VHH binders against o26223. Designs and how they scored, part 261

Target 1, 191 residues: o26223
Amino acid sequence: MKLLWTSQHIKVTVHIDGKVSKMDVLEAIKTRRSIRKYQDREVPEELIDKILDAAMCGPSAVDERPWHFIVVRNREMLEKIPEVHPYGAMVKDAPVAIIVCCDSSLEKIPGFWVQDCSIASQNILLAAHSLGLGAVWTGVYPLEDRVEGIRRLFSIPEHVIPFSVIPLGYPAENPGTRDLFDPDRIHLEKW
Short names: E, the ipSAE of ESMFold2; O, the ipSAE of OpenDDE; V2, 0.75 times the mean of E and O plus 0.25 times the DockQ between their complexes.

## First folded at step 14 (VHH; framework vhh_7nfr_2)

Design Q9 (at its last look DockQ between E and O 0.79; V2 from the best seeds 0.00; counts 0 for: pae E 6.6 > 2)
Fold by ESMFold2-Fast, scan of step 14:
Structure Q9 (fold): chain B 191 residues (1-191), chain A 124 residues (1-124)
Amino acid sequence: as target 1 above (191 residues)
Amino acid sequence: QVQLQESGGGLVQPGGSLRLSCAASGFTFSEKWMSWVRQAPGEGREWVSSISYTGGWTEYADSVKGRFTIARDNVKNTLYLLMDSLKSDDTAVYYCAKHIYSAFPETQDAFDIWGQGTQVTVSS
């Protein structure tokens, strides 16, 4: 037996680049794409604040909320990220990047900080998209050389683990759509 | 097989120049920071220079700054050390070293793979 699988729509109103638009939550999730090309245009601090607010609203294991964020706008620092992260070349061209970190001293249940920081990272990507920005998740953890490279570059303490580097800006590319729904991955009541 | 193989050493007079090469194989060279480290007879190892993935970030020991240039060719998987104005104190075995982390080394423990070394002798 198969259920009829349909998209549900939850409409929200957001201010994007000074304009009010409506974007349904499922539409935002389905249309978010990794953006690696950015306009030479600064992102207002108010938008970064909204993105970080959304990041901190994610669920975390036993409400430990171990995340910390570094906001990088300094051009020289952004240009050094590709020198410690081999797949971070696009970061040097972004007006801003957010480094998602875990403060291990805030961890209440071992190992779940990875899911916590993944949720925060995804919320950054979705919030950026909803605000008319583009972003991409570049992986840091669990690659030890990237973790230590980023940690030393940004003077991150030993008890804090850099998890992801997310450059963001106004998009200068528009990638196509993807149809990823696969009913063979859905099992009804049993495997 | 992960290997680093140095070449280009030899005997030169003071004030001379040499170009050392290090051929890398068995790993993704373009994703690793690289260093040159030297060891003079009867002395400990001394860090000489380091280079980031693209060569956009380089550092040098004070003893060689302004005389040596570190460079890399990621297409050829080769690290270079261009040595100018050589002094008798530059006499050492020069080792190519692969970094564990994408950071400037604080200690010799920062490297996991070393080459066999190439001898540089600066003498009249």
Scores: ipSAE 0.380, ipTM 0.743, lowest interface PAE 3.3, mean pLDDT 89
Fold by OpenDDE, look of step 15:
Structure Q9 (fold): chain B 191 residues (1-191), chain A 124 residues (1-124)
Amino acid sequence: as target 1 above (191 residues)
Amino acid sequence: QVQLQESGGGLVQPGGSLRLSCAASGFTFSEKWMSWVRQAPGEGREWVSSISYTGGWTEYADSVKGRFTIARDNVKNTLYLLMDSLKSDDTAVYYCAKHIYSAFPETQDAFDIWGQGTQVTVSS
């Protein structure tokens, strides 16, 4: 049995047995959208593993790989996240969320951890999309109110910085596709 | 300019009720946790209650649990404290305070903006 999600230019086929149709990388990038509504359906552990594997495959500064991931499935905790993240309302409706964190003790070059965790976060979004899931990046860092809120809620050590909260689930919306190409943002040889 | 302005204080008898208000301006009120803190004569500041930006999460000091209710109206940019069954020990200046973090306060350093306070006096 196949579940098909179709937008104007997005076709995602998810099999009930956990098999998904292959999506090429350009298609994944171009058709990915933020998804904030989810089905009342659990996400298999196997898919989360694949997503986390992808999250760890991105480059990092001098290969420092400073990222950690908290996988949250507990209903009570998911319901509390919106109380410490003002734009995290959709998290309470998701079956699972991934919190991307930086372990500052792993940082080799100051400041590049933001890029590293951004890459990891984007890979989570792309992997989720390619697997027939919907996800959204909710920013935590660099806003102190959110950083400390998430830190305390999940008892994150002081040397570890929560970076993003990414709820995931089978999508219950279809926002369509966007054409974001802007030739005015391209400069040849000089500004 | 960021500002908090308390109102609604006054003189009441024991067992009476008061409703305090705090008008907020100069920041996005709906994105910040808020608290009430009080200071009795000759004493330090005491945390009373806190509320998340949605109002979905509230906490109270043990001394006021069951008697006080914290609420907020994000459309009106106003924080409230409903005080029932008032006692003489509730006599204090009550302050509205804006949180720095989306978390319950551990210390006075949890707040970056304070109101001027409103006097509550409970006396027979």
Scores: ipSAE 0.629, ipTM 0.840, lowest interface PAE 0.7, mean pLDDT 91
Fold by ESMFold2, look of step 15:
Structure Q9 (fold): chain B 191 residues (1-191), chain A 124 residues (1-124)
Amino acid sequence: as target 1 above (191 residues)
Amino acid sequence: QVQLQESGGGLVQPGGSLRLSCAASGFTFSEKWMSWVRQAPGEGREWVSSISYTGGWTEYADSVKGRFTIARDNVKNTLYLLMDSLKSDDTAVYYCAKHIYSAFPETQDAFDIWGQGTQVTVSS
């Protein structure tokens, strides 16, 4: 007979100064916010590796896994992204950005790569949040101007499609949480 | 309704200066890369300079580097070309051109809207 569900079942690690905190998955999903202001502080390579590992854990259509990632740390390159990507101004202030791309040669069924790369992009946001970082998804695809600009800037070949640019860093803002649950969006059995 | 209107051309002496302006209307100027392109008598069109939509990235043809400055005012929807140390081979019709994409031009096909041009004549 089980009287109470223990709280450690929900969380792996309590926040400890000097270590990366771990967060309950539902908490991460509900508390993640787009962060557009970053501290002037480097993001360790270890954290980027963990984020990209998480990005690749997402499902994909027919297990096609069409994603590729460009990690951008070079200051000159980060400063050029806003010049080819309207509304990507915060990228120049980020210590690092991840470009999520689709390699169309890996597609097994046409058109599903958009969902695949969206899943990878969202996993990047959640993983960054769980590691104490802030991030924001800035859209590239399907805007042809942005796609061409990013492709040329990073020498991305024609069969590879840049999907999103995700700047990230230690947050310099805290917009708080939102209660977005709307039961009117839920339909039982039919519309 | 989409228009580019150049002004500021004229006759100048070698070593002189001019400022060209290009007024833009009918599109979101602040979200487009812009260029100046010139055509000398009897020659093809020559790219002169390009500017990113924020103004943070500019490039120049080798023939004008150090003498010309491209600038933009996204509040007034105006593109500028500040020309200093003019010489006779700068004589041309100067066109304002709107980029299709946010990238440096490779050919004339990079532009979808052109102004009618403004004549710059540099003569002794």
Scores: ipSAE 0.076, ipTM 0.560, lowest interface PAE 6.6, mean pLDDT 89
ESMFold2 (binder alone), look of step 15: mean pLDDT 83; pTM 0.846

Design Q90
Fold by ESMFold2-Fast, scan of step 14:
Structure Q90 (fold): chain B 191 residues (1-191), chain A 124 residues (1-124)
Amino acid sequence: as target 1 above (191 residues)
Amino acid sequence: QVQLQESGGGLVQPGGSLRLSCAASGFTFSEKWMSWVRQAPGEGREWVSDISYSGGWTEYADSVKGRFTIARDNVKNTLYLLMDSLKSDDTAVYYCAKHIYSAFPETQDAFDIWGQGTQVTVSS
């Protein structure tokens, strides 16, 4: 039909207690928290698309962009994740999860894919938060049994390595923000 | 030192049942995927079954699916293989195996087999 008006500028918007608030980048970074409890409410596909767009905008070593993503909404599949990931219990209660993967055939410089996929994972967390969603990063790589369990569960091919599982949804908990600034970790001019 | 000690094999008639056990030590058993692998006389090793660290995920070779059940007890550090409706083709030495590099399929031959295995003979 009519795809005539698009904006190149994305506005950051957060839903809090039924109110919509604008959140700048520093605010989003400082107020993002790991969310492990989710409302029984579906996440629109359009929001997942925005999150994945943001994930792919991260920097990567020599612009290799080795990431691939699996979007999981199937309840039976979500319920199986804790069986292969001992600290992923919250995933079964999420309406959706994103699995961040590395396609090793796209790697141009050895070892940097871990940093690339870490950046993509963090962008997912920040984008979700900016859109009024909650998420948490659950680690898969480099734990071999978790990698193989997730690979088998989602039919991931040999040359692709599952890196993280990120459940997300509308938050059903509201942890306060943290003040983590520690000036003792800042050294001027030299160590 | 990793140690896997298999037991429970023996001579059984076709259609019979056996329960194999594997006692594991020297590693954190509850954090590892475990497998059963068999080797028939004059043949190569054949993968039989896998179980995830929690026991919630299991896989079976097509030749044993519906007849064998893999199970584990993480408190006792013991792996089991429950074998029903045994056939002469199931005759083999059965080995308990731990994956060394399960994240990479190219290292699929990198199983730790530390025991002597347990002989299963299906014969009339």
Scores: ipSAE 0.000, ipTM 0.150, lowest interface PAE 15.3, mean pLDDT 82

Design Q91
Fold by ESMFold2-Fast, scan of step 14:
Structure Q91 (fold): chain B 191 residues (1-191), chain A 124 residues (1-124)
Amino acid sequence: as target 1 above (191 residues)
Amino acid sequence: QVQLQESGGGLVQPGGSLRLSCAASGFTFSEKWMSWVRQAPGEGREWVSEISYSGGWTYYADSVKGRFTIARDNVKNTLYLLMDSLKSDDTAVYYCAKHIYSAFPETQDAFDIWGQGTQVTVSS
């Protein structure tokens, strides 16, 4: 069990409601959907800590782990995100958002940080789903207007690149499941 | 107070080169995206190029890609446009423009500060 860190680095446990222990990995992958409508209900810090712990467990090229995360709960700041991200309108209605960033000073091999941050972003989505939350990946990199807008809004340093903005909360919609298996995309032995 | 001052325009023959400069004052230049926009005789304004506040990201209109280079010097608060292989179609007044953080540089209303412009004429 992941324990929350206080300002004193004292770990605190919180009781978790819901189905967090009933979803296996395959079920989580198959049933995760993008959620863009959220209940007017705060997400406990313990759940955010568990999600970020899962995000950092992803593989990274040459173990560079270039990711940094900004956790945004401030309503005024959340309401400004759609101004710099046209397809992030739902963020203003979310109780919290996570901004996945790359610290380029941690990069050991050029270009692989994109893959590293993609893995971290997907782990956030899966962990949120497994904990009874809904989330959606809104793309920032490589769209330069969004990158620079997010950087300005959150005072992100030059050597740090905002990669994705992931609003999350308790879901207020149920879009249903998709059957995405396409055997025409599988080739045996050769193309 | 806040101003953008373009220079470096002039008459040049086809195939020639020019370097435009834009001196910025009255704001924190190093925190702003900057653009070059041009207006040909009898035409509307056309976005030419943009550069991020760090200089790490640059974009160009298809009409100038491969021929023009945008650059900046954040110590001197100066924006540059290095123009190579100039064509008669490049004849225009060139404007330096400061971006609004939520704006798209391709639109006329994307900028909150405009300079006075510098004339570029490409002809024999």
Scores: ipSAE 0.000, ipTM 0.106, lowest interface PAE 16.9, mean pLDDT 81

Design Q92
Fold by ESMFold2-Fast, scan of step 14:
Structure Q92 (fold): chain B 191 residues (1-191), chain A 124 residues (1-124)
Amino acid sequence: as target 1 above (191 residues)
Amino acid sequence: QVQLQESGGGLVQPGGSLRLSCAASGFTFSEKWMSWVRQAPGEGREWVSLISYSGGWTEYADSVKGRFTIARDNVKNTLYLLMDSLKSDDTAVYYCAKHIYSAFPETQDAFDIWGQGTQVTVSS
């Protein structure tokens, strides 16, 4: 790590030893894959901050922005997530996970928080990919047992709804690319 | 038919050991958190121990911590309670209980299915 200092002896710039991918938006969207195997390597706080900034830049219904985020790095807590989320086994092997939550008191239009939190979750996945990390969306809402399990594990109040758990880290796998374009699903002017 | 059936209770001397079993049927046992709950004569129900669906998370009441071990066999659909260093205060009917949610049971309403119970008596 390189530091640049001002005449006031304050930290100005940090050099992070890690590859940041140069990727346009379409390339990022087309090449993002769910990553479930991670290197035993810490994710810098600066990268998590960039990912959360991207998450909060998503559109929301009537600009309600109901999302809150829990950043989990504690190993014991990460190891307990699979016990309340059966398909979250990979979370225990991740260096960090982000829990996307909805504060229902911020909702202006009933029901649209699901779309808002979906947008935030997708932005996390894309931002992670653009920064050279891998991540996967593990679903919580609307499965009541997972919602209550995650709520109790992280002391989430009743008016806040855990929506997704997204483990992330430096990828230890490289899934192949997919060509998903299907012109038969595009209808011009009418069905 | 959803059913829980306990066995393995009996009379034991202080300092002795017992192994309780609970046979589950009528639901997907491997997907459910399970607890042991006991009731001493003239007392209310007391939560004893819980185990997550995979067995990776277990919790114990302070009164039994270090003496009891909860375990499960998802192939046999059976829950166990291994009880060591038994005390007269452990005398109770022991119930197997199925959780509604994958979480610590704050109240008795956290369980939807209960067994018939098995009596454990620790003699003087």
Scores: ipSAE 0.037, ipTM 0.518, lowest interface PAE 7.0, mean pLDDT 87

Design Q93
Fold by ESMFold2-Fast, scan of step 14:
Structure Q93 (fold): chain B 191 residues (1-191), chain A 124 residues (1-124)
Amino acid sequence: as target 1 above (191 residues)
Amino acid sequence: QVQLQESGGGLVQPGGSLRLSCAASGFTFSEKWMSWVRQAPGEGREWVSMISYSGGWTEYADSVKGRFTIARDNVKNTLYLLMDSLKSDDTAVYYCAKHIYSAFPETQDAFDIWGQGTQVTVSS
């Protein structure tokens, strides 16, 4: 029993390229970029588990948590995604992709699942970035042809809606950060 | 005006070859999956072959595998069907059809735009 207890010996420190990750929330948000070029390196299952844990920690309307996730590592399946999603060409070169889905049977308030799945998608991107990975959100919903293409490719039931496809891997590109602050979009007290 | 226009049909002897073309207009052809569907006299429509928007994924009915090749030219907005080793059972009107979704066509309801058809007759 005590041989199964590992809390004292679990390393809670994540190393990125030999360096301890110390990225705070604001830094992660401001420095995350869409990454479409990946190294020929496998992403450990442990990191995918951490990313999915973060995805499920997002807020949802009336706590409905309608999300399901498909983890795709099969090369043949990754190569077929661009055929049903024209803007997903980079997916075929990624070591893994996550498909964010909504199970409509879990929906408690109509229509808010889109916001729920958007939050889960963003958490995947931020978590991946904090762990030294690169990722990009490729849109599926509300484009009917992409929704049905992805649904049929992965045998997704009719009551489940594929929302986004997020390829991820160790980055093979390093785009510069952006300064997007625009005070003209901030209105005090009234429009 | 959304239109599909087939050409290249005709009379050919068993073992012969034909190349069908389908000219597409009025929609963004390069973004759409396309199929060939045939109809023999007195029969229902039979799906023959499909091609994804980029040409990277093709499928064929068992009756034509190894004999027919589907291809597309997204610059010319044209779909092709190259038919080799033609048999009398290949006699039919051949239609090109545009997929509603980027997916395998399970029924005729998978298509929203159809051509007028081109007659293929395989006879001695």
Scores: ipSAE 0.261, ipTM 0.669, lowest interface PAE 4.4, mean pLDDT 89

Design Q94
Fold by ESMFold2-Fast, scan of step 14:
Structure Q94 (fold): chain B 191 residues (1-191), chain A 124 residues (1-124)
Amino acid sequence: as target 1 above (191 residues)
Amino acid sequence: QVQLQESGGGLVQPGGSLRLSCAASGFTFSEKWMSWVRQAPGEGREWVSSISYSGGYTEYADSVKGRFTIARDNVKNTLYLLMDSLKSDDTAVYYCAKHIYSAFPETQDAFDIWGQGTQVTVSS
């Protein structure tokens, strides 16, 4: 809260974050945190559509764009995810989850689909954060146990590889931010 | 030292009850689906029941539904099979098995580690 101006007969006090709810790209990147606790509040379909649009805007090797997405809102299905993913316990409490998949038939360059799906996953996290939601990336690939568990739970064909499960919702926690800049990892001109 | 060791088998009369235990060691038990599989004399292996990591998801063969309960204790690294209303057809060696994948088994090839088995005999 900050006093910015005073009229001749009255004071006005405004909050910096109360005017226009907008993050620039650098702020979104620096303040995004993994969120594992969600409000009991639905996420509108419009926001999911915006997040998935952002996911598909990532660069991909030779423009192969091998990603497919499963949107899970069904409570019974969300409750089964922790049973095939031991670190996905928070998914059962999320209003929605997105499963990022690779259709291997769309792969043009061997192995680069992992990078493509990582980019899509990160874009989901950043887009969710920019829209006031919280999310967390739970790893599926390359753990064969999780890959096959998720595949079978969602009837995913053999040529499609589930890569990540991302629960999301309105955040019920605020872990704060970290200063992670380390100049010792930057080398000028050569190693 | 990846091992599964069953115990609790024995001779019981029809209508009786038994509790089988399986002690697991050498792997992260809490991250693995587990099953009970049985084999009657002269017959192939029959899947009995499976349980997910936390125990929140269980399935049973039609032959044992309503009579058997699968359970686990992730602190003790122990799998259980609670058998009630036992029938002569339940006579078999019961094996504890570790899943390769977190999914229901379609065949016996779904398991990578097996115990040595414990004999259950139901007879009057």
Scores: ipSAE 0.161, ipTM 0.615, lowest interface PAE 6.3, mean pLDDT 88

Design Q95
Fold by ESMFold2-Fast, scan of step 14:
Structure Q95 (fold): chain B 191 residues (1-191), chain A 124 residues (1-124)
Amino acid sequence: as target 1 above (191 residues)
Amino acid sequence: QVQLQESGGGLVQPGGSLRLSCAASGFTFSEKWMSWVRQAPGEGREWVSSISYSGGFTEYADSVKGRFTIARDNVKNTLYLLMDSLKSDDTAVYYCAKHIYSAFPETQDAFDIWGQGTQVTVSS
C-alpha cells in the first residue's frame, strides 16, 4: 500500500513553540545561506508538509509538474547517502532529507523537467529558511554516478530521475550574510 | 589522462600478508567507487572487493571475506588491498578498476578504466 501526502494525510494541528519571526520575500531570498551543520533536534512533520506544499507551488513548463519527493528520516538511510554522493557528507548528520525527483512519464516538453525540479529545490530552500530551518542543495543530476547511486539506494524506478538531495534541520551554524549585487552583469536594452 | 597504477605485488609465503596500492590520476578519485579484480593462471577474471566514495560501503568475494580489507585514501588518490592469511589460491594478477556507476559490480562491464595489474604469488 502506497500512502499519498495530500489524499490520505491525517490533518493535525501542531503547536510549534510560539510565533516564528516573519521575513518578507526579498529578505528571505537575500539572507538564505547554505547550512551544513544541524542541531540534534527533530523537524516536526507539519513543517515538512509546509515545505513540500511550497515546493509544489513552483511554475513548471506547460504546467507538467513532474516532481516527486522522497522524505528520508531513517538514520541508517541518511548515513548511506554520502556513500553514493561524495558531497553529501552533511546528510548523515541531518534529522531529515528531501530527495527531489522527476517522473519522466509526466514530462510534456523534453528537457524542461530540469528547470521544474530546480524551481522545486529552490522553493524548498526558501521555505525552510522562512520557517527557521537550514538546508543545502546537494547536486545529483546530471552526474550519472550520483543519479544511479541514489536510484538504487532508494529503489527509484527507471522512469524517475533523482535530481537533488536536500538535508535540512535547525541550523547549528550562522555563516552571516553576503552582498552579491554586481551591476556589471546587468545590460540595458542590448548586450 | 585517466590512469591507474598498481604496486605492492610479489612473492609471499602461505599465511603471510601483503599490501597492494593503486595510484589514481586524471580523474576526481574521491567521486568514484573502486574495485580490485584478480586473474589466476588459466582462470577467468574474479571480482575481489569494492569500496564506495568514503569507504562506508565495502563488499568482498566469499573467497576473501575475513582475510582481505579494501581501503582508500582520498587525499592521496590511492586505493589499497590489505591481504592477510594468504593462501596458494590467492596467486593471481591483481587489477585496480574504476567504476562507471556508484554501485557494486555485476560484470566487468561495470568498469571503464583498468590498471595494468600487479602479480601476487603465494608459494613455498
Scores: ipSAE 0.086, ipTM 0.580, lowest interface PAE 6.3, mean pLDDT 88

Design Q96
Fold by ESMFold2-Fast, scan of step 14:
Structure Q96 (fold): chain B 191 residues (1-191), chain A 124 residues (1-124)
Amino acid sequence: as target 1 above (191 residues)
Amino acid sequence: QVQLQESGGGLVQPGGSLRLSCAASGFTFSEKWMSWVRQAPGEGREWVSSISYSGGYTWYADSVKGRFTIARDNVKNTLYLLMDSLKSDDTAVYYCAKHIYSAFPETQDAFDIWGQGTQVTVSS
């Protein structure tokens, strides 16, 4: 049977959410929207792996890279997240969620782990969007009740801080894009 | 023995329809993702379609989307490919393949068991 297995590559052409798209970086940034409604369909493990690879490629203060990730696919666990996060109701309907965490023992510059984990979270959102998925950032840190609720639910050690919960899936809504460019917020040479 | 056996191929006119079947044995079919992969003469293998173990989720190659439907019968341990609006470019040997993991197949390394294949020829 294993004689039928090969190392040859398959030519793959994929429909993602009903259409094949290739986004440049600026298009991905400008068209990404928070998605809170998901199709009742599984997200392939390979797409999650690509998203997490992108998350880990973010810049980090003095290269401390303090992030750790928990991938949650278990329906019972997803359904418990809204109990500890009041505005995370959409998580129960998502096929998968990623919890972004900071290992404080890896912190080299005080306070910069928040920026590091924010960068990782944004990369997750952009990577998901570029792959035809929808996602939304639900805040955990710095709200103490949410931090401790998520910590208890997922057995997270005391030196690790849950930062965000990001549900994702194939979009079941299509919000329009926004043009947010505001030249009044740009100052030349001084305030 | 773990085995996949395709049937239902044949000669058909452009615009016609065919239904391929793949009989599975030797493993718990209802627990495995399954795919159809095709190979035209002188070409490499091309992924066609995948289906989750429950049948609730399906994926299709761009070249067949809207024309082919993948389905399964977990009671009969059989995988199907319903092919409509066939084109000359659909001429190939069609293989069913068993997934190693419950995930989208990006390479041939995603499969551990393959059938012998069934020939589909589309010509006028």
Scores: ipSAE 0.000, ipTM 0.196, lowest interface PAE 14.5, mean pLDDT 83

Design Q97
Fold by ESMFold2-Fast, scan of step 14:
Structure Q97 (fold): chain B 191 residues (1-191), chain A 124 residues (1-124)
Amino acid sequence: as target 1 above (191 residues)
Amino acid sequence: QVQLQESGGGLVQPGGSLRLSCAASGFTFSEKWMSWVRQAPGEGREWVSSISYSGGLTWYADSVKGRFTIARDNVKNTLYLLMDSLKSDDTAVYYCAKHIYSAFPETQDAFDIWGQGTQVTVSS
């Protein structure tokens, strides 16, 4: 069990070898941040398996569950992602990335696969955070240039649509939390 | 106005070398994959080489692999084709072409903008 101390010797948090303890769902949602800087440290396969299990637990329109995942650990392949995704520069520095894809042959109701893959992507981000990892969602769909670039780079067949690229690793930054609650966006009974 | 302008072609003896240039204007060159495509007299267009927007990925047709090098300068908005060990079979009009997608071009439909072409003649 490790206790983290700030430069002021203040107790920060408690975790066990990269595993955050006692983070409830609301805390995980509120404290998750996009992380783009990673330690030079391997992410165990066990943690990737837990993250992918969580990804597949999302609600899906008419239970179609069209998602497929590509796990990329090969350094040469990670270094090529920025060449097809201009905002994916951080991917080359991550120890692993997950590509979320839609298999259109599994689609039961037209168009809802976007929501399904968004849910899977968010679950990856939350699961990673709960396990002491940092991650960021880099958008692929609906930008045709990025979709085709990622498809070609990873030999993704034409009936499968790459949706997002999510690099992840042990965080090398701590941006702090944000207070994003805006009561002006809440309307009671009517607009 | 989107434009591609080739230069550097000419007459060269077999075994010689040439450097083609393509000046790009009217779009963000550094965000686009680029290719060289050639057309020999009486033949269809043949893809020669492609380069990703940073230059980190390159592809070559089997007929030119090991002899040609594609390169780019994103500060000068210029694409290059360095041709070594030229053969009579390399005689063609060479076009630079702008990709629609950041992906390997499987068809001519992968390009939306073409240059005017520059003639390369390898003497017999």
Scores: ipSAE 0.013, ipTM 0.511, lowest interface PAE 7.9, mean pLDDT 86

